# Designs tried in a protein design chat: VH-VL binders against Prolyl 4-hydroxylase subunit alpha (phyA). Part 35

Target 1, 225 residues: Prolyl 4-hydroxylase subunit alpha (phyA), of Dictyostelium discoideum (Social amoeba) (q86kr9)
Amino acid sequence: KIFNKESLNQLEKKGYLIIDNFLNDLNKINLIYDESYNQFKENKLIEAGMNKGTDKWKDKSIRGDYIQWIHRDSNSRIQDKDLSSTIRNINYLLDKLDLIKNEFDNVIPNFNSIKTQTQLAVYLNGGRYIKHRDSFYSSESLTISRRITMIYYVNKDWKKGDGGELRLYTNNPNNTNQKELKQTEEFIDIEPIADRLLIFLSPFLEHEVLQCNFEPRIAITTWIY
Short names: E, the ipSAE of ESMFold2; O, the ipSAE of OpenDDE; V2, 0.75 times the mean of E and O plus 0.25 times the DockQ between their complexes.

## First folded at step 22 (VH-VL; framework fv_cixutumumab)

Design q1 (from f3 with heavy chain G56D; at its last look DockQ between E and O 0.40; V2 from the best seeds 0.00; counts 0 for: pae E 11.6 > 2)
Fold by ESMFold2, look of step 22:
Structure q1 (fold): chain C 225 residues (1-225), chain A 125 residues (1-125), chain B 108 residues (1-108)
Amino acid sequence: as target 1 above (225 residues)
Amino acid sequence: EVQLVQSGAEVKKPGSSVKVSCKASGGTFSSYAISWVRQAPGQGLEWMGGIIPIFDTANYAQKFQGRVTITADKSTSTAYMELSSLRSEDTAVYYCARGYLEYYDYGDSYYMDVWGKGTTVTVSS
Amino acid sequence: SSELTQDPAVSVALGQTVRITCQGDSLRSYYATWYQQKPGQAPILVIYGENNRPSGIPDRFSGSSSGNTASLTITGAQAEDEADYYCNSRDSSGNHVVFGGGTKLTVL
């Protein structure tokens, strides 16, 4: 139900797709918001880090969110039993995102998805995340790389001027080598409004989170490998 | 419940070859790396190489390049490791393990979450 | 060298806190993973990523890292924690997997 001829063409040509009113269920959206923020308020999140390739592990000038990794087993159950009881509605969202994963497998020849990985991210006032890319092409024989980024937003009271937009740098979505990283400053700013699902090709599109003038800014990201 | 079932113990003469099997059950076979790790008596763990069955691509540690061959048969969900030109130093327990790569905010993590019970290979005259 | 270095042995009194360290240049670029191995048994994954525990691993086990050093911490050591502990990561090239030499933990 997510893909049609127009949306597939946009994803292929532009490298991204925006789906508004994804769940279209205000009660579910509010529950996901509450579960997400409660994880932060109960100190279940850790400060995020940036760039393993430098001698820096955590640096708020680079990335200022708090994160939690959500691990699911092969039966779509959350592996951490303490966590599973507190994020049932987030798990419902992840089940819906699995339908999109199945659509990729059905529609794109040889896509053959392997797994997903999910991160909850919460930004406070002043939080940001500088320009980065979620993956690069891989030629390593033992590596499986992220191919699709899906970001779901739950920021129900967001207004223009609040900041926290995702700046998505647009370029040729079909070429992912290091040379493409230098080229384009053309971008779109994606407002992190509630019930918006952003889908983009992980190797191609650099992005950043602009500084927040509000809190919390909540996003739930699932990567497809 | 993912399990890796390995073939039984082997006693071999120097100069011969051994082929150890690793059958996956209860999970996907083609989607993850299968690594081979050995442990000589009283020694630590040593990675030998691995294969990603969906890509049919094997990678070998430098020490074993030219002596080890790692293959996979997707139809039977079985990986194989063959070590040739055996010598006494090859006496060890040989494990297979399922490898998994996760990306994090500032790097990635490779880990082996499911291990076989090991296959003892003894090389003696 | 892309080698990971661990102290060969460490001791801890029952109920006390111990850290097991792993050092190597590749840890600036890649996370360390930690395995527990008891005699005659296959290794068991105890920590991956920065500080993720698989199901069934007690919360007294935690991981941390800084620079080229990763650490496994056991905050209230129990007799059952007596085992060999191995760190593991990718080598400096990112193409291969490498283990540290292992640390024998003795609980007194």
Scores: ipSAE 0.000, ipTM 0.479, lowest interface PAE 11.6, mean pLDDT 80
Fold by OpenDDE, look of step 22:
Formats: sequence, structure tokens, C-alpha cells
Structure q1 (fold): chain C 225 residues (1-225), chain A 125 residues (1-125), chain B 108 residues (1-108)
Amino acid sequence: as target 1 above (225 residues)
Amino acid sequence: EVQLVQSGAEVKKPGSSVKVSCKASGGTFSSYAISWVRQAPGQGLEWMGGIIPIFDTANYAQKFQGRVTITADKSTSTAYMELSSLRSEDTAVYYCARGYLEYYDYGDSYYMDVWGKGTTVTVSS
Amino acid sequence: SSELTQDPAVSVALGQTVRITCQGDSLRSYYATWYQQKPGQAPILVIYGENNRPSGIPDRFSGSSSGNTASLTITGAQAEDEADYYCNSRDSSGNHVVFGGGTKLTVL
């Protein structure tokens, strides 16, 4: 079991959970780092942007990450299927994250997860991501969107002052739906240190990536639907 | 393999109501959106509405607002579509379909990957 | 409400390439989904997102988008590709689903 009662309670009441030494395997962490960075160096990542079509725009002052989607399910894109050979250790991580998903299915009544999506994100020096929400989950929505956000960090040389912290804005612990969300100025800064896994409720917690003063800042985000 | 099994053909009089069922098997039910789509003879596909069973709330196309009721029974993994005040124009094949949302670069996409075989509803005097 | 429009009919010679286009304001915000429907059958998902194919869909099917348009392209049309093709997306509000009027593809 990955979650004990305390951790589940933390997630339920606070909306987030931090797990350090998630893999607890330095070799794997280094390999994940290498694979992630290699994907970037080989130009497999694209500059992130906002909106689609004619409304598409890019502004590094707003969002400065490079991203690569990683899909592993039956509906995976063709280009994603070929990634299995080049990102074996990332896949190892994702397998572990899938166990978390499965555990949610087992311990949370009627959770019934649909799938996961994973995004590799790399920030360069000066990169940031303004305050945003990963999901606008609502009972009135057409579909279930992202319910859980899991961010895994592989920044093995990160130190205070390097920037790139995730600022997580904490909301009312009694949040049951998006309509009850209130604006809050309370936040915690989460250091993107190696082998840290951050889990939070996607619909309820806003977050931002503070300006990076180092590069590359590497994070692997997996959303549970 | 996930399948959606729909109820059988219906013949109804104008002014009456019809309730079509859609039972899901082989996978999860509550977390997917079940959409109802109809197709009149020789016409295109028309989205009527959908429901996410876990929420017990449905969304409807404006055209059918007030006349269609979509429900779901999580215990039986069955979705229902009830259409009232039937008219001849409601003669169509009615499909249920499983849908969900995915995120991609710069946008998202809703798609329906599993469809029922359809239920023919004939409205005639 | 947002509408999607597509040509009612197009033709393509066997082995040639054809593009079916869908247009609508919602496509500025959302990716189109494409369905294939043959007579007497339920629709089949062929393209979703920008250019994703479900298992079992041939690689000759591809998707693209530009502005308020989305396109389904069949590169090297086969006889079995003769069918009706529908584009689909969320409407501008994101709360509803809309279909195009459908395009009948004839393979010559």
C-alpha cells in the first residue's frame, strides 16, 4: 500500500500530499533524468502554448515550458508508442504511478479512474508558469476531466535559490466541488527536488511554477482521469 | 471489451413517450460520459445530450431541452434516454455512446469510442 | 449554439488522396473528432485529437486543423473507405457536443 490512512486524510482535507523518496532508487532517478533530458536535447519536446487554432499564442513570461505528451494506453498516438524503447525508465516511473491510480480505485469509493495522461515538462532558465488550474472539473461538465495531478521531480542538483518551486495555493479543506472554491492567498512552495512526488486534487488547487534560476527544470506530470 | 447494449426497437404513437436503455458491460461505467445521439432516416448524426453517471446530472442539447430526460443507474451500469411528446420527426435510430475528454497540445478533444448498435424508434399514427 | 459545417459530398478516385473539411467557431478552441459511418451501421471513431487513430484504423487516415477548420485526410483511398464521415466537437461553451452535417465520400 502506498497510502496509509493519514496520507489519504491529508489528501482529502488539504487537497495535496508530498511524498519524498518516492522511488528511493538513485540509479533509476538518474536514468529518468537522463531520459527526460535526452528527449529535450533531441527536440522531442515542443514549446508549450495557450489555446488552439487562431487563438493559439505563446508567451514565455506566462508559460515557458517545453512539453512532451506520453501516452501508454490503447488509444495512444502512434508517436507515443515508439517511445517505449527510449524512455524505459520513465515508463518504470509511470508503472509506479499506475499503482497509485489503482490504489485510488480500491480505496476511494466509486473513484473508477478512466485513464492517465502524462506530460514531460522542461523549463529553462527564466522559465515560469503563471497561476493556473489543471482542471475545471464540475458536475455540470460534459465529461470527467483531470481529477488527480501527480508531479514527479528529477532535479537532482536543485538547491535553494535555484527557483522553479511549485507554488500551491491551498483552499478550504471542505472543498467538495468547484463551485465552492474560494480565492485564497494561502500557499505553500514545493521544492522540485529529486524523487519528490506531489499529488494534489486537480480541480481544487491552483498552482504556479516560480521563475527558474537554473536549467533544466524537469518534471513529469501525470493526471488521473 | 467494453460494449453498450441497447434496448429493442420501439413503435410509438404521437404524443407518447419512449424510454431507451443502454447497458454497459466489460468496463467502468460511472466515470464515462454516456451520450445519446440520434439519426433520422437519411439524415446526419444529432447529439441529444449526455450524462456522467457519477454526477447524476445530464446535459442536453437546446433543441431537446424539456423534452428529453437522461438518467443513469450505476448499480446496473445502465443509462436511459426518455423522450416525451413524440412526433413523427422523432422517428430515428437512437445511439448511446461512451465518451470522454482528453488533453492534447494546445487543446482538448471529446470523442466517443464505443457505440451501441442503435435503437430504432418509429413514431406513427 | 455553435455549428459545424462540412460539404455534403465528395469524391475520390481509388488510390488518390481526399480531404474532408469541417468548419466551425468551436474548432478554434477544441479538436475535432471524426467518425465513419457505413449504411446500417453505427458510427466508428476514426480520428480524435489533432491526429490520433484508434486501434484498427488504417494509417491512411489522418487529421489536421487550421484556424476554425479541421480536416480528415485519406491518403490512398480504398474502396472500403466509401462512407459518410462526420466531424464532431464540443461547442463553444464546452458543455455540449455538436456534429457536422456529414460528408458522403464516394470512391470512384
Scores: ipSAE 0.496, ipTM 0.824, lowest interface PAE 1.4, mean pLDDT 89
ESMFold2 (binder alone), look of step 22: mean pLDDT 89; pTM 0.929

Design q2 (from f3 with heavy chain I54W; at its last fold request DockQ between E and O 0.43; V2 from the best seeds 0.00; counts 0 for: pae E 12.3 > 2)
Fold by ESMFold2, look of step 24:
Parts: C-alpha cells; structure tokens; sequence
Structure q2 (fold): chain C 225 residues (1-225), chain A 125 residues (1-125), chain B 108 residues (1-108)
C-alpha cells in the first residue's frame, strides 16, 4: 500500500512521488536485474529510435536505449512462452505495479484505469534520452490518455558520478500554459538507484535521461492509461 | 458498454455563445480524453480540442484558441464545450468523442473509439 | 506541411480491392487512425495504430504505412463499405490532432 495522506498530497501538489525500497527484497532485485540484462545480452532488445511501420530510422541524438515491450493478458500472464520463462521476476514486479494501479482506482474517484503498457529499457555507456514528455499537455496540445508514468530502477551498483540520472522538470503542474512552464524551468535529478520507484503525472512532467557513464542502466517503465 | 450522450440542437444568433454538453454513461469518466470535433455542412472533420477530466486541463486547436472553452465535471461525468463570438461559419455538427493515446515501439497513435451522436448548432441572423 | 492529404474520391467495383491513401509529414512520427462515416451518422473507428481493428470491424479492413504515407485497404469491397473515410493523426509539432480532408468511397 503506497498511498497515505502525505504521499497523495505530494503526488497531487508536486506531480511526482519517489518510493525507495519498493520491493525491499534484495534477492528479487538481483533477479530482476539479471533477467533485464540477460534480455539485452541474448539480443532480445531492439535499439530504440524514432520509427513508424516499416520506415525505420535511428537518431541517437534523441535516445540511445535498447528496449523490449512486455505484453500481458487480462490474467497478468505473459503470453510469449519464451519470454515468460526468462522474465519471471520482472513479471513479479509487474504484479506489484498492478497493485499500485489498483490503488489509483480505489483512492482517486473515477480514475478507472483502462490498461497498462510496460517497457524494459537498457542504456549502455554514453546513452541518453533528450528532454521529452510521455504525454502532451498545454493550451497548444491535444488531450491524451497516458496518465501515470511509473519507472522502476534496478541499478544496484550505481554511484554518484555514473550519470544516467533522470532529470525531472518540476514546473508548476497547475499551469497549463506551455510557454510559461518552459520559461520558468526547474528540475530535480533522480538517481536511478536500485529498488527506487518513481511515479509522476505523465502529461505534466517533462524529463530526460542524462548521459550514462556506466552500463547497464536498467529501467522498467509502466504507463497507466 | 460506453455511450456519450450530447445535448440537443441549438439555434443561435451571431455574436452569442453556445455550450454543448457530453455525458458519459455506461462506462467510466476521468481516465480518458474527451475530444470535441466539428463538421460543417458538406465539410470534413475538424478537431477543436480536448480534456482529461481527472487532470482538469484542456487543449485547444490554434484556430479556436480564445473562443473555445472545454471543461469537465467529474461528479456528473459530463464534459462541456463552449464556443463564443459565434459566426455563421460556426454552423456545424459538434461531436464529442472518447480518445486514447497509445504508445508503440516507435511513435504513438491517437484514436477516438466512442463518439456522441453530434449536436447541430445553427448560427443565423 | 502539417496537414494530411487525401484524394477526395475513389471508386471500387464490388468484390475488388481498394486503397485509400493519406499523406503528411507528421506520419513519419505518428500513426494514422482511420474513421468511416456514413451520411447522417457519427464517424466510427476502423483502424488505429499500424493495423489494429476494433471489435466489430471486418478483417477485410487493414492499415499500413511507409514514410509519410498511410493507407487503408479494403479487400473484397462490399456495398456497405460505401462511405467517407478520414485519416487522423497528430500534426507535425505533435501538439494537435488533424484530420485529412476525407475520401468518398463509391462501391460500384
């Protein structure tokens, strides 16, 4: 159970929440790390880029991660049998993230989540991801349906100086004027340490991954629609 | 089964305003976008803007910025679109639609899967 | 160009295959969505993403894209497929939603 009066107020007021020691189980954390890195080492990830249909291109100046989409059915079961056998502990994490999705549904009136989407991302040394938003907002943007971003980190050996922080731009979330938000930029750098879960409101908070000086940088992201 | 029920037809004079309602029934409200799309007689579809009720923020097409206000009332599961300073060229059918933004490996897809039946607004002198 | 361009009309003989095309620079970055609209009715969603069909849409409808062009393909066209078809995507900035001008499909 992650929501109480204080954490709900922070999420609503600041637009983000950081939960350290989320699983609080070193064995699970290590297994999730190993499963994640093994997907990369076994060539099961693809190099991320900006692609559409069969017209693929890469632009490492935009993002330099390797990604894998993880699809689950309505029974929280990974349907790909090969994948399922190799990411059992990641699936355990996703079950725990579903509990947070359920907390949103139970605590926020009429939240009524529709679905989730999960991505495993691995950055190598030198990798980065420029400033972006997971959803659009502002007076000049359409309304979108990705509402919550949850990022779980497993980088067990991370230390200051390694880079790869997530820079979260914390402009006032009740200001919908994109020009005003851009002009008053403020941010926090979130260290991607193991067992940290970052939760933020997808339409409000821009972010970037600062250049990594280590590898692998592993993050598992779930979006709630 | 999700339905969007819109308010009835309106006849308006130039310079006035109109407020069209869109009530969600048989489903959930707050977690998806409500978009407003209009269609003038014999013309194509034109997106006006949208809102996610839980977040309370609205986005507007540049063409309508300053004349349109989109709001939502979560307690009644109702979205509203108000268009001010009406002109004869604002005569159209105004639709509300439930929208989703779905992300893929590279890129995204915005789609509107449930539409209201439309509200005819006629602006005549 | 941030707008989506469609041919205004296309014809197909009953049972034949037809493609309805949508072109715009934003389609390099964003998927096209396709809507069917019959006279006097609200649009209905036919294809979203690359090639996803909502429940109730026949499998003769499919989508594809390449470069800045998206296509809606109807194989074995039937009389009930006669309608206006609109493509829809984000504009080049990614901030707004835009529709193509629509294509009237006539089934002969």
Amino acid sequence: as target 1 above (225 residues)
Amino acid sequence: EVQLVQSGAEVKKPGSSVKVSCKASGGTFSSYAISWVRQAPGQGLEWMGGIIPWFGTANYAQKFQGRVTITADKSTSTAYMELSSLRSEDTAVYYCARGYLEYYDYGDSYYMDVWGKGTTVTVSS
Amino acid sequence: SSELTQDPAVSVALGQTVRITCQGDSLRSYYATWYQQKPGQAPILVIYGENNRPSGIPDRFSGSSSGNTASLTITGAQAEDEADYYCNSRDSSGNHVVFGGGTKLTVL
Scores: ipSAE 0.006, ipTM 0.499, lowest interface PAE 10.6, mean pLDDT 81
Fold by OpenDDE, fold request of step 27:
Structure q2 (fold): chain C 225 residues (1-225), chain A 125 residues (1-125), chain B 108 residues (1-108)
Amino acid sequence: as target 1 above (225 residues)
Amino acid sequence: EVQLVQSGAEVKKPGSSVKVSCKASGGTFSSYAISWVRQAPGQGLEWMGGIIPWFGTANYAQKFQGRVTITADKSTSTAYMELSSLRSEDTAVYYCARGYLEYYDYGDSYYMDVWGKGTTVTVSS
Amino acid sequence: SSELTQDPAVSVALGQTVRITCQGDSLRSYYATWYQQKPGQAPILVIYGENNRPSGIPDRFSGSSSGNTASLTITGAQAEDEADYYCNSRDSSGNHVVFGGGTKLTVL
């Protein structure tokens, strides 16, 4: 059991939960770091951008991450048979995250998770990601899909001043009757330290990645649908 | 395998209301979006609205706003579409469909992967 | 709400390639979804997320996008591909779903 009464209460009231020493295995953490960085070095990640097709644009001041989707349960045509072998330890992490997903199914009434998507993201020095939501909630919208965001960090030797914090704008997740989520200036900064797992409600909490003053900043994000 | 089973054909008079049901079996219900789509004879597909049972909130196409009500019962895995003030133009096959929003590298896509067989609603004087 | 437009009808010779195009402002922001519908049947999902195929859909079906357009391509059309094809996406607001007018494909 990953969640206790206190943690569930935290998630319900604040919309987020921080778990430190998630894996509590230094060897695994190092291997996940190495695998992640190797994917980057081998040019398996692509520069993230905005929009699609001919309207695509890139601005590092807006979004400066390199990303790779890790498909485990998608109908994606891109089956990289070699990916599973090259990211064995990342997959170990994802298996642990699946346990969390399963627990949500048990503790949240009618949660009934559909699937997960995972993205490896790497930021370089100067990289940031402006304020955004992973999912939008509106009483007039049928666009909610991502319900839970889980971010796992593998940043060795991160120190204050290195940047790259996740600024999480806090909101009351229980206020679901509002047509639109009110913008708030209240926030907490979450340090991207190694073996930290951040869980938050995707539709309710805006967040940004503050400017990195170190590289690489590595995070593995898994969304529960 | 997930299936959507819809209620039977309806014949209604103008000015009356019709309520069509859509029951999901063989999978999860609450976490998906259930959309309602109709098709008049010889015409194209028209999206009416949808609901995410987990949230309990529905949205509607502007054309049907105020005249259509979409609800869901999570306990029975059943979605409902009620259309009031029926007109002859409302004669159509009404489909329910399981919808999903998926995210990709450069955007997202809403798609409906499971469809009911449709319910024929005939409005005649 | 934004509108999606399609040609009402296209034809293709057996074994040849045909492209059905959908146009609309919302397609600048969102990927198109494509459905196949045969007479008397419910629509069937054939392409989503620009170029993803559900299980059971032949690989001769593919999707693409450019600007405010999306296209469904059938490479090596078969007789059973004769059907109506509808494009679909969220509207410009992202809050609603819209369909194109449909394209009737005839296989010659």
Scores: ipSAE 0.441, ipTM 0.808, lowest interface PAE 1.8, mean pLDDT 88
ESMFold2, look of step 22: ipSAE 0.000; ipTM 0.517
ESMFold2 (binder alone), look of step 22: mean pLDDT 89; pTM 0.930
OpenDDE, look of step 22: ipSAE 0.416; ipTM 0.800
ESMFold2 (binder alone), look of step 24: mean pLDDT 89; pTM 0.926
OpenDDE, look of step 24: ipSAE 0.353; ipTM 0.777
ESMFold2, fold request of step 27: ipSAE 0.000, 0.000, 0.000; ipTM 0.488, 0.480, 0.467
ESMFold2 (binder alone), fold request of step 27: mean pLDDT 89, 89, 89; pTM 0.929, 0.929, 0.932
OpenDDE, fold request of step 27: ipSAE 0.034, 0.391; ipTM 0.634, 0.789

Design q3 (from f3 with heavy chain S30Y T57K; at its last look DockQ between E and O 0.39; V2 from the best seeds 0.00; counts 0 for: pae E 9.2 > 2)
Fold by OpenDDE, look of step 22:
Structure q3 (fold): chain C 225 residues (1-225), chain A 125 residues (1-125), chain B 108 residues (1-108)
Amino acid sequence: as target 1 above (225 residues)
Amino acid sequence: EVQLVQSGAEVKKPGSSVKVSCKASGGTFYSYAISWVRQAPGQGLEWMGGIIPIFGKANYAQKFQGRVTITADKSTSTAYMELSSLRSEDTAVYYCARGYLEYYDYGDSYYMDVWGKGTTVTVSS
Amino acid sequence: SSELTQDPAVSVALGQTVRITCQGDSLRSYYATWYQQKPGQAPILVIYGENNRPSGIPDRFSGSSSGNTASLTITGAQAEDEADYYCNSRDSSGNHVVFGGGTKLTVL
């Protein structure tokens, strides 16, 4: 059991939850770091874009991360076929995150999660990501998509001043959907500390990655649908 | 494995209504959408509308707006499509399908991965 | 009237490569989805997210996009690939789903 009543209440009312020492295994953390960075060094990550569809554009001043999608449940991508051999420890992490998903299904009425998406992201020095939302809720939407965002950090040597914090713009406790969201200037800066897991409500909380003054900044994001 | 089980074939008179059901196997609904797609004989696929069962929110194609009603019963994990004022042109196989919206590097995609076997609706005098 | 357009029919020789193209303004914003349908059967998802294959779909199927077009490519067509192929996407508003008119593929 990962969540207690207090943590669930925190997530529900504040829209986010921070869990430190998530894996509590220094060896695993180091291995996850190595695997993640190795994927980057082996050119398995691509520069992230900002546009949709066939109109693709890149602007590092807006979004400076390199990304790799990790598909576990479907062998839909050829490049993902051999992931089990190259990212075993990342997969270990993802297994733990799956437990969180399952727990949500058990403790949140009618949560009924569908699946997850996972993205490995690496920022270099100077990299940032402007304020954005991971998903949007609309009354006109065909379906809901990302409901929970889970970000796991593996930055072993991060210290204040290194940058790369996740600035999370907080919501009012009474915000239950996007239509009720109010513009707010309130935020918290979340340090990308190793073995920290950030969980937040994808449709509700805007966030940005502050400029990195170190590299690589590594995060593994898993979205629950 | 999730399956969508649809109700049986219908024969209707012009001007009447038909209600087709789509039950998710296992008795559970997920956060996906149930889409309704029909196909007239020898014709292509036509999206009619969809619903998010958990929320009960439905969307409709403009062509069918006002004539089609899509609902869902969470207690029975069943979605319904009711088409009124039936015409001969409404003779078709009606499919329900599970729909997803996923994000990718440069965009998103909606797709339907699980389909019912279809319900034949025949409208004839 | 579909917002996505396809050629009504194409043919390919056995073992050769064929490309089925879908065109529409919404494809500038959203990836196309492709379905295969054989007579008397429900459609089967073959490609989504531009170039993702569901489990069970052969690797000879691939997807691509350019501008306002999306394409399904079968590299090394097999006899069993003879079917109708439909492209699909969200409309420009993103609030509705649209299908192409379908393409009948004949394998010679």
Scores: ipSAE 0.201, ipTM 0.734, lowest interface PAE 2.4, mean pLDDT 87
Fold by ESMFold2, look of step 22:
Structure q3 (fold): chain C 225 residues (1-225), chain A 125 residues (1-125), chain B 108 residues (1-108)
Amino acid sequence: as target 1 above (225 residues)
Amino acid sequence: EVQLVQSGAEVKKPGSSVKVSCKASGGTFYSYAISWVRQAPGQGLEWMGGIIPIFGKANYAQKFQGRVTITADKSTSTAYMELSSLRSEDTAVYYCARGYLEYYDYGDSYYMDVWGKGTTVTVSS
Amino acid sequence: SSELTQDPAVSVALGQTVRITCQGDSLRSYYATWYQQKPGQAPILVIYGENNRPSGIPDRFSGSSSGNTASLTITGAQAEDEADYYCNSRDSSGNHVVFGGGTKLTVL
């Protein structure tokens, strides 16, 4: 259980929630780290930021991570058979994140989650991701927006100065005085330390990954639609 | 294991209407888009429209605007497609399908992963 | 004319590699999805997103894209791969869904 009156109020008012010691199991954390980095070391990730068939496919000025999409069936099994045997502990994490999805459905009136989407991301030294937003509000038929972003970090040796913080912009985008918000941007830097789970409302909070001075920077993101 | 069970074949006269049902089982009915796709004899697939039941708003292909009504009934886990003012060229197999729209880093993907077996509608003079 | 264009037919010798293409300006912005349809049956999803296979689709099926063109590649074609193949994407407005005209694959 992660929701109580205080955490729900923070999520509603600030748009984000940080849960440290999420798995609280150093062995599991190490296994997830190893599985994640092994996907990169075995050349199973692709360079993110690809446009469909252009030379800017590898433009690190926009983003510098390597990614893998992880797809699960309705029984929480990894769809890719070859991948399934190599990421069993990541799949354990995804089962735990499904419990949070269920909490959203149980606690927030009419949340009614539709599906999830999961990405493993690995950044190398010098990698970054410029300011962006994961979704916008949408009620269009055939357009299902990401509503919740959940990012799990496994960077077990991270220390201040290593870079790679997630800069989360906390300005309220619903404020009608948009010029004042732009001139006085507020943000917090979230350290990507091991066993930290960051949850935020996808449509509201812009964010960026600051330049890494270390490698690998590993994050596993699940979006709830 | 999600299955879409469609209503049986229909023979209709020109100028009438047909209403095809699509009952979902084994999953959350309102969690997905339900699309309607038809295929005339010897022809390709043609998207007619769809609905995401939680939003209740249907979206229609321009060709079918004004003739097609797509609805969903959550209590019976059933989507409906009604085509009015039938013409002989409306003779086709009508499929329902469960659809997703997913966001990726540089674009979106729409896909339909579960299909009904189709409902044959014949419009005879 | 269709916003997504496919060749109406292609042939491949058993065990060889074939590429089925789909062209349209909307494919610069949206991914193509690929469906297989055998005679008398409903379509089935074979490729979505960049190159994702749903469960049960053999790894000889792969997808790729470049510019306004998406491709479905079948390596080591089998007799059972003989079918019609449709590409599908969002239209240029982004508000609707469109199919290509379909490609009949014949395995020789």
Scores: ipSAE 0.011, ipTM 0.540, lowest interface PAE 9.2, mean pLDDT 82
ESMFold2 (binder alone), look of step 22: mean pLDDT 89; pTM 0.927

